# VH-VL binders against Prefoldin subunit 4 (PFD4): the designs that were tried, part 7

Target 1, 129 residues: Prefoldin subunit 4 (PFD4), of Arabidopsis thaliana (Mouse-ear cress) (q9m4b5)
Amino acid sequence: MQQQGSKSGSEMEVTWEDQQNINIFSRLNNRVHDLDDDIKSAKEKCENLEDAGNELILADEEMVRFQIGEVFAHVPRDDVETKIEEMKEATCKSLEKLEQEKESIVTQMAALKKVLYAKFKDSINLEED

## First folded at step 13 (VH-VL; from k6 with heavy chain I54M)

Design q1
Fold by ESMFold2, look of step 13:
Structure q1 (fold): chain C 129 residues (1-129), chain A 120 residues (1-120), chain B 106 residues (1-106)
Amino acid sequence: as target 1 above (129 residues)
Amino acid sequence: QVQLVQSGAEVKKPGSSVKVSCKASGGTFSRYVMHWVRQAPGQGLEWMGYIIPMWGRAKYNEKFKGRVTITADESTSTAYMELSSLRSEDTAVYYCARESGDSYGAFDYWGQGTLVTVSS
Amino acid sequence: EIVLTQSPATLSLSPGERATLSCRASSSVNYMHWYQQKPGQAPRPLIYDASNRATGIPARFSGSGSGTDFTLTISSLEPEDFAVYYCQQYSYWPPTFGQGTKVEIK
């Protein structure tokens, strides 16, 4: 999206308030793209943690090698199970917060889009392809 | 150059507590399980418990139920073992030992040991 | 918990001789570890996962065995090898140690 910067014939000029709204919309749009990436990452992490938990339930051994950062640890299975569930809970809470923020931002963008299209119609393009 | 440096020897009265420190250098402290092992004079090795510093989780030998507390401070790369309600049979050298990331439960680096003497 | 029984308790040998140290587990374990300890020193890692030499350990030290029976062998004793040797397992919680075998000069 770009602001029309010149007047030709009967074209309307952009006010200070209009420019503020356009700038806000642009920032929100960029934030939505970032949120989409973060949400995808969080969903993948949650899926991987569920898979790890399922593998652990099927394991026969009392002790498990589990990666902590770049280091493997030899840890009781029940402690790893507890840790995986803690990580799943934390990831689910984070994902819920990200999705709530996205919903709020999409609502704000919709309101701004309505205002700006009502004034500028074909002079502005706020649509995401 | 992984090194575990423990606090100095201590003499304690029965019924008191001792807290031994173990400072790690030359590696990433928080990702390694840190064990505590003691050895009474002329005796074998006795496992006391461990901590996973990144998880803040400790687990203990049932022999010491309620008397041992193992903690870690990631900002100083230091693990601690506190033994309370000391008795004369707690006289021992106390070691911290790092669990190897390349084995199935071996300890690859040991502190120099801390002699704790409980004398009445 | 797994009890590790080392034999013999004391092994009296001369430099140049072969030392054979036994560690028997009360139940089958997947991996056995070995440490050397000299007076006034912390234990030194020797062998991990039954047969792998720790960093800096000379080739005269070797480990073998599986199940309940594990062996540490010192093919030709050097003067610095007279020490106490401990086996250790962590195939099952909690980690446990054998009571030690003292290798001493005859």
Scores: ipSAE 0.525, ipTM 0.808, lowest interface PAE 1.7, mean pLDDT 89
Fold by OpenDDE, look of step 13:
Structure q1 (fold): chain C 129 residues (1-129), chain A 120 residues (1-120), chain B 106 residues (1-106)
Amino acid sequence: as target 1 above (129 residues)
Amino acid sequence: QVQLVQSGAEVKKPGSSVKVSCKASGGTFSRYVMHWVRQAPGQGLEWMGYIIPMWGRAKYNEKFKGRVTITADESTSTAYMELSSLRSEDTAVYYCARESGDSYGAFDYWGQGTLVTVSS
Amino acid sequence: EIVLTQSPATLSLSPGERATLSCRASSSVNYMHWYQQKPGQAPRPLIYDASNRATGIPARFSGSGSGTDFTLTISSLEPEDFAVYYCQQYSYWPPTFGQGTKVEIK
């Protein structure tokens, strides 16, 4: 008489709170992707400005041809240097803010993951491929 | 066609200040450097300074020892030149001139000029 | 600053004659521009970068030169060419003008 142990598969009930956590996680995950793109763009811009600055430093001319908007102008080197530095500073500050936001979101996501995996275990997958 | 239209003639007393305007039309104001040049009666041309409107940055001829202020309003496509502590020697026609984007350091368009007379 | 010296101060000629104007810089410059100014009018561009005529400038106007010596030539003077001519540099800070050459009717 082999007692077939009835594995009562306790159907884990998804609560309203659980659904909210999942939704928040999804929103945060999407924001992280947006931030990654923005961060990449900001880094590239910062690099370009750095390169431009370096090139200008190597230039021996007092006056340089520099693009202002869509038009080239004959501009003193020092004015261009100052402008590049200002742009660089602004870009770097923006980049820092983006990185901080990302870090904050990642931390929040980690907390949500912990809660959701504790409840749902292998029934939920929050990892990005 | 690009046009630079300046404000009207001014009569000022010594020690006072004058502000001349230059409104640009027919082009993109913010993309071009705007210069100011003056000409005393019967004399040659003297460069005073410039502004890069898009940058909000101005630079001046040191001869004026900080008496010149050049500003720009991009929303109205207007450049301004203010000269303070006026002297009789400041009596001149003042011109705004746009720097060409195609020729290094050349001025391709000029305002009609503004006569400023400084007299006691 | 770069000093530009124009010569002669006054050039008296008749219509149809050739005019030769000189501009000498105190140091070598990369770019030289020329302007024409008629009485009671603003200057207008004439020649860009030593030898390039501005838009609308007749072929009788020509520029040449390099380094410190530049020349503006009017091959055959027309009545409307009697004016003051200025050279200008912006290779070095600050931009500067010559004192001008007056071309007048003889």
Scores: ipSAE 0.695, ipTM 0.872, lowest interface PAE 0.8, mean pLDDT 94
Fold by OpenDDE, fold request of step 14:
Structure q1 (fold): chain C 129 residues (1-129), chain A 120 residues (1-120), chain B 106 residues (1-106)
Amino acid sequence: as target 1 above (129 residues)
Amino acid sequence: QVQLVQSGAEVKKPGSSVKVSCKASGGTFSRYVMHWVRQAPGQGLEWMGYIIPMWGRAKYNEKFKGRVTITADESTSTAYMELSSLRSEDTAVYYCARESGDSYGAFDYWGQGTLVTVSS
Amino acid sequence: EIVLTQSPATLSLSPGERATLSCRASSSVNYMHWYQQKPGQAPRPLIYDASNRATGIPARFSGSGSGTDFTLTISSLEPEDFAVYYCQQYSYWPPTFGQGTKVEIK
């Protein structure tokens, strides 16, 4: 008489709250990916502006040929330097904000993970491949 | 075709101010530096200043000692030149001129000019 | 400030003759531009960067020079070429113009 131990697989009931947490996690995860792209772009821009500033410092010309949009213009060196610095500052501030947002979201995601894994254990996978 | 159209002739009293407009069409206004040049009757050309619309930055000929203000409205593709504390010597035709993007500091398009007469 | 001196002040010639206009800079400049102005009209670009004709400018117009000395040449004057010609630099701040050369009909 082999007692087939009925592994009553306790079908863990997904509550409305659980579903909301999963949805929030998904949204936050998508936002993190967007932020990663934005942060990468902002970093690249910041680096480019820094390089441009350095090149300008090395230039010995009073008037600099500078690209404004898609057009070149002759601009006094000091004006170009000021503009580059302003752009750099703005970009760096933007970058800082993006990084802060990401950090906040990551923290929120960690909290959600803890709650969801506590309930669903191995039945849920919130890890990115 | 790029066109620069300026406001009409002005008659002003000494000590007053004049504001001349220059509307650009047929191109991308924000990408080009707009200059102002004046010409007194029977005289040569005198550079006054420029505006970089995209930057909102202007620079002036020091000869005018702060009497000149150049602005730009990107939404209307219009540049403005205001000259204050007018004197008889300020009687001139005032031109807006676009700086060429493919040359080294040349002006490729000019407005038709605006005559400003300063008389008591 | 770079001072541009044009010579002669007035050039009296007949149609078909060659016109040679000079522009001298007080210091060496990288590029020089030329403009034509007819009575009652705005200046129009003629030559860019010392030697490049602007769009629509006839082949009879040519520019040359470097450093401090630049020349505008009209190989054979046409009736419509009688005007005032200005040189201009923007290699140094501020941009400046020559005083102009008047080409008039003799």
Scores: ipSAE 0.714, ipTM 0.886, lowest interface PAE 0.7, mean pLDDT 94
Fold by ESMFold2, fold request of step 14:
Structure q1 (fold): chain C 129 residues (1-129), chain A 120 residues (1-120), chain B 106 residues (1-106)
Amino acid sequence: as target 1 above (129 residues)
Amino acid sequence: QVQLVQSGAEVKKPGSSVKVSCKASGGTFSRYVMHWVRQAPGQGLEWMGYIIPMWGRAKYNEKFKGRVTITADESTSTAYMELSSLRSEDTAVYYCARESGDSYGAFDYWGQGTLVTVSS
Amino acid sequence: EIVLTQSPATLSLSPGERATLSCRASSSVNYMHWYQQKPGQAPRPLIYDASNRATGIPARFSGSGSGTDFTLTISSLEPEDFAVYYCQQYSYWPPTFGQGTKVEIK
C-alpha cells in the first residue's frame, strides 16, 4: 500500500542545523534565567537601600550605627545618606545593564522561535508553562 | 591581635607640614573607622578627625579642617594624618585610635603615639 | 558640641581607698566611655558603653550613670591605678573628651 511520502517525512526530520538552533535557543533560555536571578538580586538590593534611606528619615537621629562590611560604625546621618544614594545609583546602573542584556537575548530567542515554529509547527514546543 | 604602630617622632619648623602614619595589623583594616587624637604637653585629649577606609571618606573637627588631611592605604593597612601650616601650638603627641565595632563610639585600640615638636 | 566636665580635677588618695570620678555632659548622651592614661603612654580603654569593662580590665573598675551624669569607680586603689582618667562620648558629632581627672597618691 501507499505510504505518505518521504517529502513529508524529510520536512519533519531534524537536521544538524535545526539541532544547533534548538541548542542555541536552550542556552539562551538558560542565560535569561541566570539574568533573571541577577536582576532579582539587584532589585532586592535597591529595595533594601530604599528601606534603609526611609529608616534614616523616620528615625531623625544625628548619628547612625551603620554596618560597613562585617563591622558596625558610628557615622553621621548625612554621611550615611550620601553613601546610600551612591549605592542606589550604582545599583540602578547595574540593573539597567542587566535588563538591556536580557532584552537583547529575548529578542534573539523570539527570532529563533519564529524560524523553528515555521519549520516544525506543532512538532516542537518552545514555550514555558 | 590588633595592633596599631605609628611612625617615629618628628621635629618641625613653623609653617611646614608633618605626616604621621599608623599601620594596623591583626584585624581587618578597611571596615574600621580610624580616628586621630592629639594631646599637647600637660593637656587633655583633642579629637582631630577620622577616615572610613572602605568608603575613602574622611571627616574633620572644624577646628582643624583647613589644615588636616586624613587618608588611608588599604593595601598596606595604613592610615595617615597630615597637618599643614604648623605652629608652636601644634606641638603634641598624635595618636591613631580605632573605633570599636562592638560599642557605641568607643576607641578600642590606640597607637603608641607620635611626638611632633614644632620649634624655632 | 557636647562638653564633658570631669570632677574633681585631682583626687588625692591612698592605696586601698575607693575612688569615685565624675563626668557630666552638657546635654544627655546615650553612652559614656572611659580611658586610663599613665605618663608616656597611650590612653588605655577601661569602660565602654557606660558600664562594660574593656578586655583585661580588673573587676575593681566599674562604670555607671546615664543621661548627663556618669561615674567611674575604682573600689580599692592599687599602686598601678594612679593615673589620669578621661571620659569620652560619641553619641553626638563630634567625639569629645573630658579634661581628665588625675588620681594621685596622697
Scores: ipSAE 0.488, ipTM 0.797, lowest interface PAE 1.9, mean pLDDT 89
Fold by OpenDDE, look of step 15:
Structure q1 (fold): chain C 129 residues (1-129), chain A 120 residues (1-120), chain B 106 residues (1-106)
Amino acid sequence: as target 1 above (129 residues)
Amino acid sequence: QVQLVQSGAEVKKPGSSVKVSCKASGGTFSRYVMHWVRQAPGQGLEWMGYIIPMWGRAKYNEKFKGRVTITADESTSTAYMELSSLRSEDTAVYYCARESGDSYGAFDYWGQGTLVTVSS
Amino acid sequence: EIVLTQSPATLSLSPGERATLSCRASSSVNYMHWYQQKPGQAPRPLIYDASNRATGIPARFSGSGSGTDFTLTISSLEPEDFAVYYCQQYSYWPPTFGQGTKVEIK
């Protein structure tokens, strides 16, 4: 009569602190997704502005037809160049800030992952598919 | 319908400054370039400068040697032209004019004009 | 700057007659516009881009030309057409106007 020792699977009790960590992780994860979208958009805008600047450099015209919102205007080339550069600078600065925020969040998430996996092991999955 | 309404007539002394306003209605003020053109009595039209309200950028006719300042207030859809160091030769009707968005630099709407008289 | 020279300075005609106004640019321009100005009034757009009538402009008004030579034609003058006409370019900086042609009654 081999007594099959009932491995009482110690149901790991989720503490309030654990729940908070999971919630924080979830919020941070969502923010990272938002940041990814914003970063992508900012990069695209930066690229477009660079292309526009390059095109303008190749233009030999003193006056450039430029779209302001939905309206076209005749603008001196130098004014358009200056505007493009200003926009580019602003966009790049914004992009840098977004990337820094993302990095900070990713670091925080990594720390939370370490804590949560240490406790829950295979019972929790914090990896993005 | 787009309308440009300018401030009233001004009488100024030589050396003083004048600021003329141009309020736009019936359109998107910020998207259009606003020009200023003056006309001395019995004379032709002279371009003074423009402002791109959305950019907050103005450019001027060099003939005025820095005496002209053009500004815009997007919140009130109003453009301003200030002329300093006034001379008798600055006596003229001053017009604001909107640059057309589809006519390659034409001015499609004009203000009624503002007479500025410079007299000692 | 581009200098626009209009001719004649004054054109004296009777109602019903054809008016031909010239605008010559000191250099080739891509776009030429025409304005009408009546006494005591602001200029109003007449012709865009050499040949396109502005909104509300009668068919008797027509524009033509390219390069340095542009023409405004009024096929049959009406009493309300007696005014000063200006050509304007904005192909080059700064925008400039012609000195104007006065169309007056004979």
Scores: ipSAE 0.709, ipTM 0.880, lowest interface PAE 0.7, mean pLDDT 94

Design q1
Fold by ESMFold2, fold request of step 14:
Structure q1 (fold): chain C 129 residues (1-129), chain A 120 residues (1-120), chain B 106 residues (1-106)
Amino acid sequence: as target 1 above (129 residues)
Amino acid sequence: QVQLVQSGAEVKKPGSSVKVSCKASGGTFSRYVMHWVRQAPGQGLEWMGYIIPMWGRAKYNEKFKGRVTITADESTSTAYMELSSLRSEDTAVYYCARESGDSYGAFDYWGQGTLVTVSS
Amino acid sequence: EIVLTQSPATLSLSPGERATLSCRASSSVNYMHWYQQKPGQAPRPLIYDASNRATGIPARFSGSGSGTDFTLTISSLEPEDFAVYYCQQYSYWPPTFGQGTKVEIK
């Protein structure tokens, strides 16, 4: 959190409510950054699963050599297709939840910004690049 | 060193069930497919089914008509095979066998075997 | 299912002789594996993917073949080689084993 500006002649006091709002904003901002990382990871996983599913269709083989963690296994094609679809569905649902949480937090932060800027004006900086 | 250690020999009555355990050590359990293979006295090897522990997915030899259930517990690195409605012809040594990650569907490590005797 | 047929069922030989074991698949397979099983023991990996010796297997064991016809050769039998040998595939589901070839002392 950055603070900027100076007092201009009337005394301004930081209340308990003000300090709570500043602390909440900081926690929400940290949560948004964590969510952005999680969202990026989920999107990458979904893209990788889509690519894997497309390559499986093109291979047209009954059995596939599929990587489970760091180990390869011989797995029937239809079981791999089912597993990939399960993972895509789970990742999509997880991504939707993360996006919804982010929307809620960003809205909450915007409301806090309005309150804090209204009171502290240019004495505080709540913006990030 | 990778080891598969199975539960001890069992004597069972016809119509009952048996559950054989196979504990893996010295390697990563959940990533490897675990197979079950049995051998009646003086006979060859008969594949029963497998489990992919990380996926919780098992598949079975249809010859057993739903009498086989294979499960795994990742927290204890243990696979289980349960055979129900036992018959005298189910008397056999039961092996767990790990599928190799490197050798295109070979079984690289085998348990010591569990003798299950079904009598009277 | 891929049926694996091993020949002969029993091979009676003396130490020092050459053993030739056959495994024929009912249709072409990409990978064939071999196991040795001694009395009272679990099967032991012998040959992976037709011709690659498993760790610790002596050079007198060799494998060859492709498609439907595969061969295991023991160039000079040792006393410890008298055992049952199985071929196995998992190129196609389900995994299957041959019925075994017993190599016994004459």
Scores: ipSAE 0.473, ipTM 0.784, lowest interface PAE 2.0, mean pLDDT 89
Fold by ESMFold2, look of step 14:
Structure q1 (fold): chain C 129 residues (1-129), chain A 120 residues (1-120), chain B 106 residues (1-106)
Amino acid sequence: as target 1 above (129 residues)
Amino acid sequence: QVQLVQSGAEVKKPGSSVKVSCKASGGTFSRYVMHWVRQAPGQGLEWMGYIIPMWGRAKYNEKFKGRVTITADESTSTAYMELSSLRSEDTAVYYCARESGDSYGAFDYWGQGTLVTVSS
Amino acid sequence: EIVLTQSPATLSLSPGERATLSCRASSSVNYMHWYQQKPGQAPRPLIYDASNRATGIPARFSGSGSGTDFTLTISSLEPEDFAVYYCQQYSYWPPTFGQGTKVEIK
């Protein structure tokens, strides 16, 4: 959660540009929190897929029971291995894109922090706790 | 209620191809493995292949050596089996059969069958 | 590939008699499934996973066995039970069927 702890943030003359920068910062901060949730979920999915793949390698059965949505299927082991690898690759690529987007947004927020702190210093709080 | 309804009987000449459809209703089509099984007149059951519609992945009995193509259309809940380079010994009833989600590889619903007759 | 051999090929019995159908696998399998097929009809699921009755199958049908030897039993034949019966495995790829046992009126 972004915390803005300025109790008197409107004491100084606030220009339209200043208000737009504050609004943009708040929007970007909310977006970073959404990205953090998505990144956490993608990491968990990637770990679960890795674990599933490793457990499959340890099994020596030709056929495995694998869940497709809400339904179990009796599937050749090699088809499941291929599918798990496809899902891992897709998830890892999505995770990389999420991380890159977060870094871009954090960089933009840092630039906005410099501008806003230079003008409003202790009158505004743009830091996360 | 789950129901599998297949396309009608066909008469084909040797060397041609046939595409049989199997429309599913009353269930979640994409999550179930769909198998194709044929039965020549007076003979037993012969497994041809399957598709996992959600994965878009099909696998085939090697006996047919690439003459079989199995596809699925999730938007219409329909599976298809195409057999090419038809020969007279391909005369059979062709069934689609759904794999049970509650068993180790049993088929719980079957289509009514499609007779394909190959004659010169 | 697992070969399933059913015995006998034909079983001639009267209504009320006990039918015992055998399915032998070429190597050990974990589960066996059974289907009934009447002339002009699709196969009907009977038994799955060796011993579980499919939906709507009466109690006179039972399955047993393990390893390479599996049995379908019909405790007291009804007129509607005269049909061809197939066993099927999918413990190993590909799925395979037995050649069938015809249960017919003596």
Scores: ipSAE 0.512, ipTM 0.800, lowest interface PAE 1.7, mean pLDDT 89

## First folded at step 15 (VH-VL; from q1 with heavy chain R31Y)

Design u2
Fold by OpenDDE, look of step 16:
Formats: sequence, structure tokens, C-alpha cells
Structure u2 (fold): chain C 129 residues (1-129), chain A 120 residues (1-120), chain B 106 residues (1-106)
Amino acid sequence: as target 1 above (129 residues)
Amino acid sequence: QVQLVQSGAEVKKPGSSVKVSCKASGGTFSYYVMHWVRQAPGQGLEWMGYIIPMWGRAKYNEKFKGRVTITADESTSTAYMELSSLRSEDTAVYYCARESGDSYGAFDYWGQGTLVTVSS
Amino acid sequence: EIVLTQSPATLSLSPGERATLSCRASSSVNYMHWYQQKPGQAPRPLIYDASNRATGIPARFSGSGSGTDFTLTISSLEPEDFAVYYCQQYSYWPPTFGQGTKVEIK
């Protein structure tokens, strides 16, 4: 967020409320960035789990090698399938929550933008590059 | 060094239950599958079931028809095997055995065994 | 389940002799393991995946085989080698053991 001094000599007075709104916007904007990263990671994990599940379905072996923590174990396929599904479900639910939070924050940011742009017009830039 | 230490010998009446413990040390308990194997006097080895502590999931030999319950406490690195409705034929040494992560189903570490005697 | 049949049931040999133990599976298996059990002790791993010696196992122990037929060989028996040997598969559910071969002193 950059305050660009407009060439026109009318120095718009920044009120305490204005500053608070800008600060809130900044915090929300940072949170959105964090959420973007988390969402990306969660999506990737979800996709990986789905792929793993699909691969497992195609596997002919009754016993499969699967990573448990930091160790690979020899585990029945059905147990692995169940675990993958559980993990996928948990990850997808987490992803959904993250997306909902992001949506909420974006909505709040939009409202703040309207207020701030109404006052400061071209003297404030709240857009991401 | 990984060690599995089991609880002491048990003498039980028919129809009762026994719970054997297996405490693991020297490794990450949660990452490894813990198996239970028993051996009747003068007989071979019989697989009973396993638990994946990190998953909280156990699976059993169907031969025991639901009489076996395997649990794990990650906080104490201890696995448990409970056998209910005990019969004389359940007299055996019971072993916990850890599955090796790199040996495709082999059991690399064993407890010292727990003798369970079922007698009237 | 996969049935593992070990032979012979008992092998009577003298120290220094070669021991050959067989394990036959009812169906083809991918992973066969061997264990040694001495009297009053828990089994210990001997061979992993048909041919890989476990940690600390002497070179006189060797494993071979594939499919349904597996062999454990002790090239020259030492006094401490007289024990019961079990094969075990975990290629198929549930894991199963052979009935064991007792190697005893002649």
C-alpha cells in the first residue's frame, strides 16, 4: 500500500479512523497472502492424495509399501486405501475452511477499499501489483 | 538400540481375559507397525494381529474371531494385546514384534515374550 | 492364506556340516523371511526378502529362492546354530509362518 502524494495542493487530512482502516486493510491483505499459500499447499496435498488413491486402486498387490511418518511400512492395501481416504477428507475439509476464510476477508477488504478510495481517491493505492 | 519389553507371565482361568503390554524404546514408536505373535508350547509361530499406532488402526487374524484387541498408547510407546474368553489352547508365549520399515514385512525386533497359562 | 511348508521337520547334523532348509509356499510370494529361535528365546530375524542377511548375522547363513521355493543354507554349522528356523511370508494377507525346522546336534 503506497500513499502517493497527488500534485494537487489539497493535502487531504488523514484521520485516526482512516489510519485504522488502512492498518486493518494491511493486516487483512497479509492474511490473504498467507491463506493463498495455505490454500495452495492444501490443494496440492489433496491432489496428491487423490492421485495416490487412484494409483493404489490400480495396484495389483495385496500388500503395499506406504510411508508412515518417516518410515515406510508394508501394509495391506485396504488399510492404506482407508487411510488415504481419511487424509483426503480431512485435507479437503481444511481446504474448504481456508477458502471460506479467504472469501470472508476479501469481502471485508472490498468494503474497506470502497471507504478508503472514496476519501483518498488517487492518493491511495490499495491494489496488489 | 530398539528394545521391546513385555509384561510378566500370567495365569488365567478359562473364560477370563488377559492383557499383555509391550513397551518400546530406542525408536519412534508411532512409525512402526507392531505385531503380536503367539507360540504354544512346543509349537510354531502364529500371527495374531497388528496395530499401526500413528493411525490408531489394528487388524486381526480372523482365527481369533474377535477375541483379540490390540491397542497402542503413543504417549508411553506401549502396545497392548488383550485376549478374551481364554481357553486352555490359548496357553502360549505371546510376543510383540516390530515390523521393519525396510524389510517388507519382516519383524526386526521382538519382545522377550509373555507366558500366558490358562488352567482351571 | 498362504501355507508355508518347511522341510525337513528335523535336521540332525554335526558341527561343521552344511545345513539346507526348505520352505515351500502354497502360492508364489514376493517376500520371504527367515527367523532363528533358540530354546527359551524369542525369534530373531535371520534373512530378509529371501537373501538379505539381517544385521549381525554371520556370513555362513544365506538365503535363496523365489516364487514358491525358498532355501536357507548354513554353510558350516556352529554350536550356536542349533535352533529352530522359521520362514515367514508377508506378500499376502495375513502374514504366515512355516511350521519350523529344528536343527539339532547329531
Scores: ipSAE 0.684, ipTM 0.868, lowest interface PAE 0.8, mean pLDDT 93
Fold by ESMFold2, look of step 15:
Structure u2 (fold): chain C 129 residues (1-129), chain A 120 residues (1-120), chain B 106 residues (1-106)
Amino acid sequence: as target 1 above (129 residues)
Amino acid sequence: QVQLVQSGAEVKKPGSSVKVSCKASGGTFSYYVMHWVRQAPGQGLEWMGYIIPMWGRAKYNEKFKGRVTITADESTSTAYMELSSLRSEDTAVYYCARESGDSYGAFDYWGQGTLVTVSS
Amino acid sequence: EIVLTQSPATLSLSPGERATLSCRASSSVNYMHWYQQKPGQAPRPLIYDASNRATGIPARFSGSGSGTDFTLTISSLEPEDFAVYYCQQYSYWPPTFGQGTKVEIK
């Protein structure tokens, strides 16, 4: 986010409410970037869990070695299958929540853009790169 | 430097229950599967079940499934085995045993054993 | 479940003799583990994964075998070796133990 109108100073009358809206937009924009990182990480985790589950289905043995923390355990395949599915479901739910939050924030940012551009026009720049 | 210390001997009446504790030290309790094994006087070893503390998941020998409950408390590094509806044939020494992380299902550390005597 | 049958039930030998203990599985297993137990004590790990000595186990103890037939050998019995020996598997759920071989002084 850029505040080109703020550089001009007293050319425009910037109220406390205007400054709050600019600050809110900046905070929301930072949150979107954080959410993008979190979404990328969650997608990578979901891919890794799906790959692990597929390899487990192809395994020929009833017992498998599976890492628990920093230690390998000799665990029945059906218990590992259950655990992997639980982790996948939890990751998918987390991903859905992250994407919903991002959609909400983008909607709020769009509304703020309308208000701020309507008042300040070319005096501010709320666009990334 | 792993050590498993179990609770003391118990004398119980038929129909009651017993809960044996196993406190681990010298390792990361939550990473290791903890097994329970019993031994009746003059008899061999009988596997009862295990718990994966980090997952909170226990699995039982079918012979005991309805009467055995195995739990763990990660904050105290302690595993528990509770056996209900006690019978005289449940008289045994009960051991906790840690599963090795460097083998295919061996038990590398054992508690000292807890004698549970069931008599009327 | 996998049944482990140990033989002989009792092995009567003198110090200095070679002890050979057998453990047979009802179906092929990938690895076998061995424990020593003295009266009033918990089992002590001896051999894991068929042939690896546990920490602190002297070289006179060795394990061998594969599939359904596994052997624990004590090359020259010491007085402290008279005990009960158990084999154990966990290649298949549930873990199971053999019934034990008692090694006693003749």
Scores: ipSAE 0.577, ipTM 0.829, lowest interface PAE 1.2, mean pLDDT 89

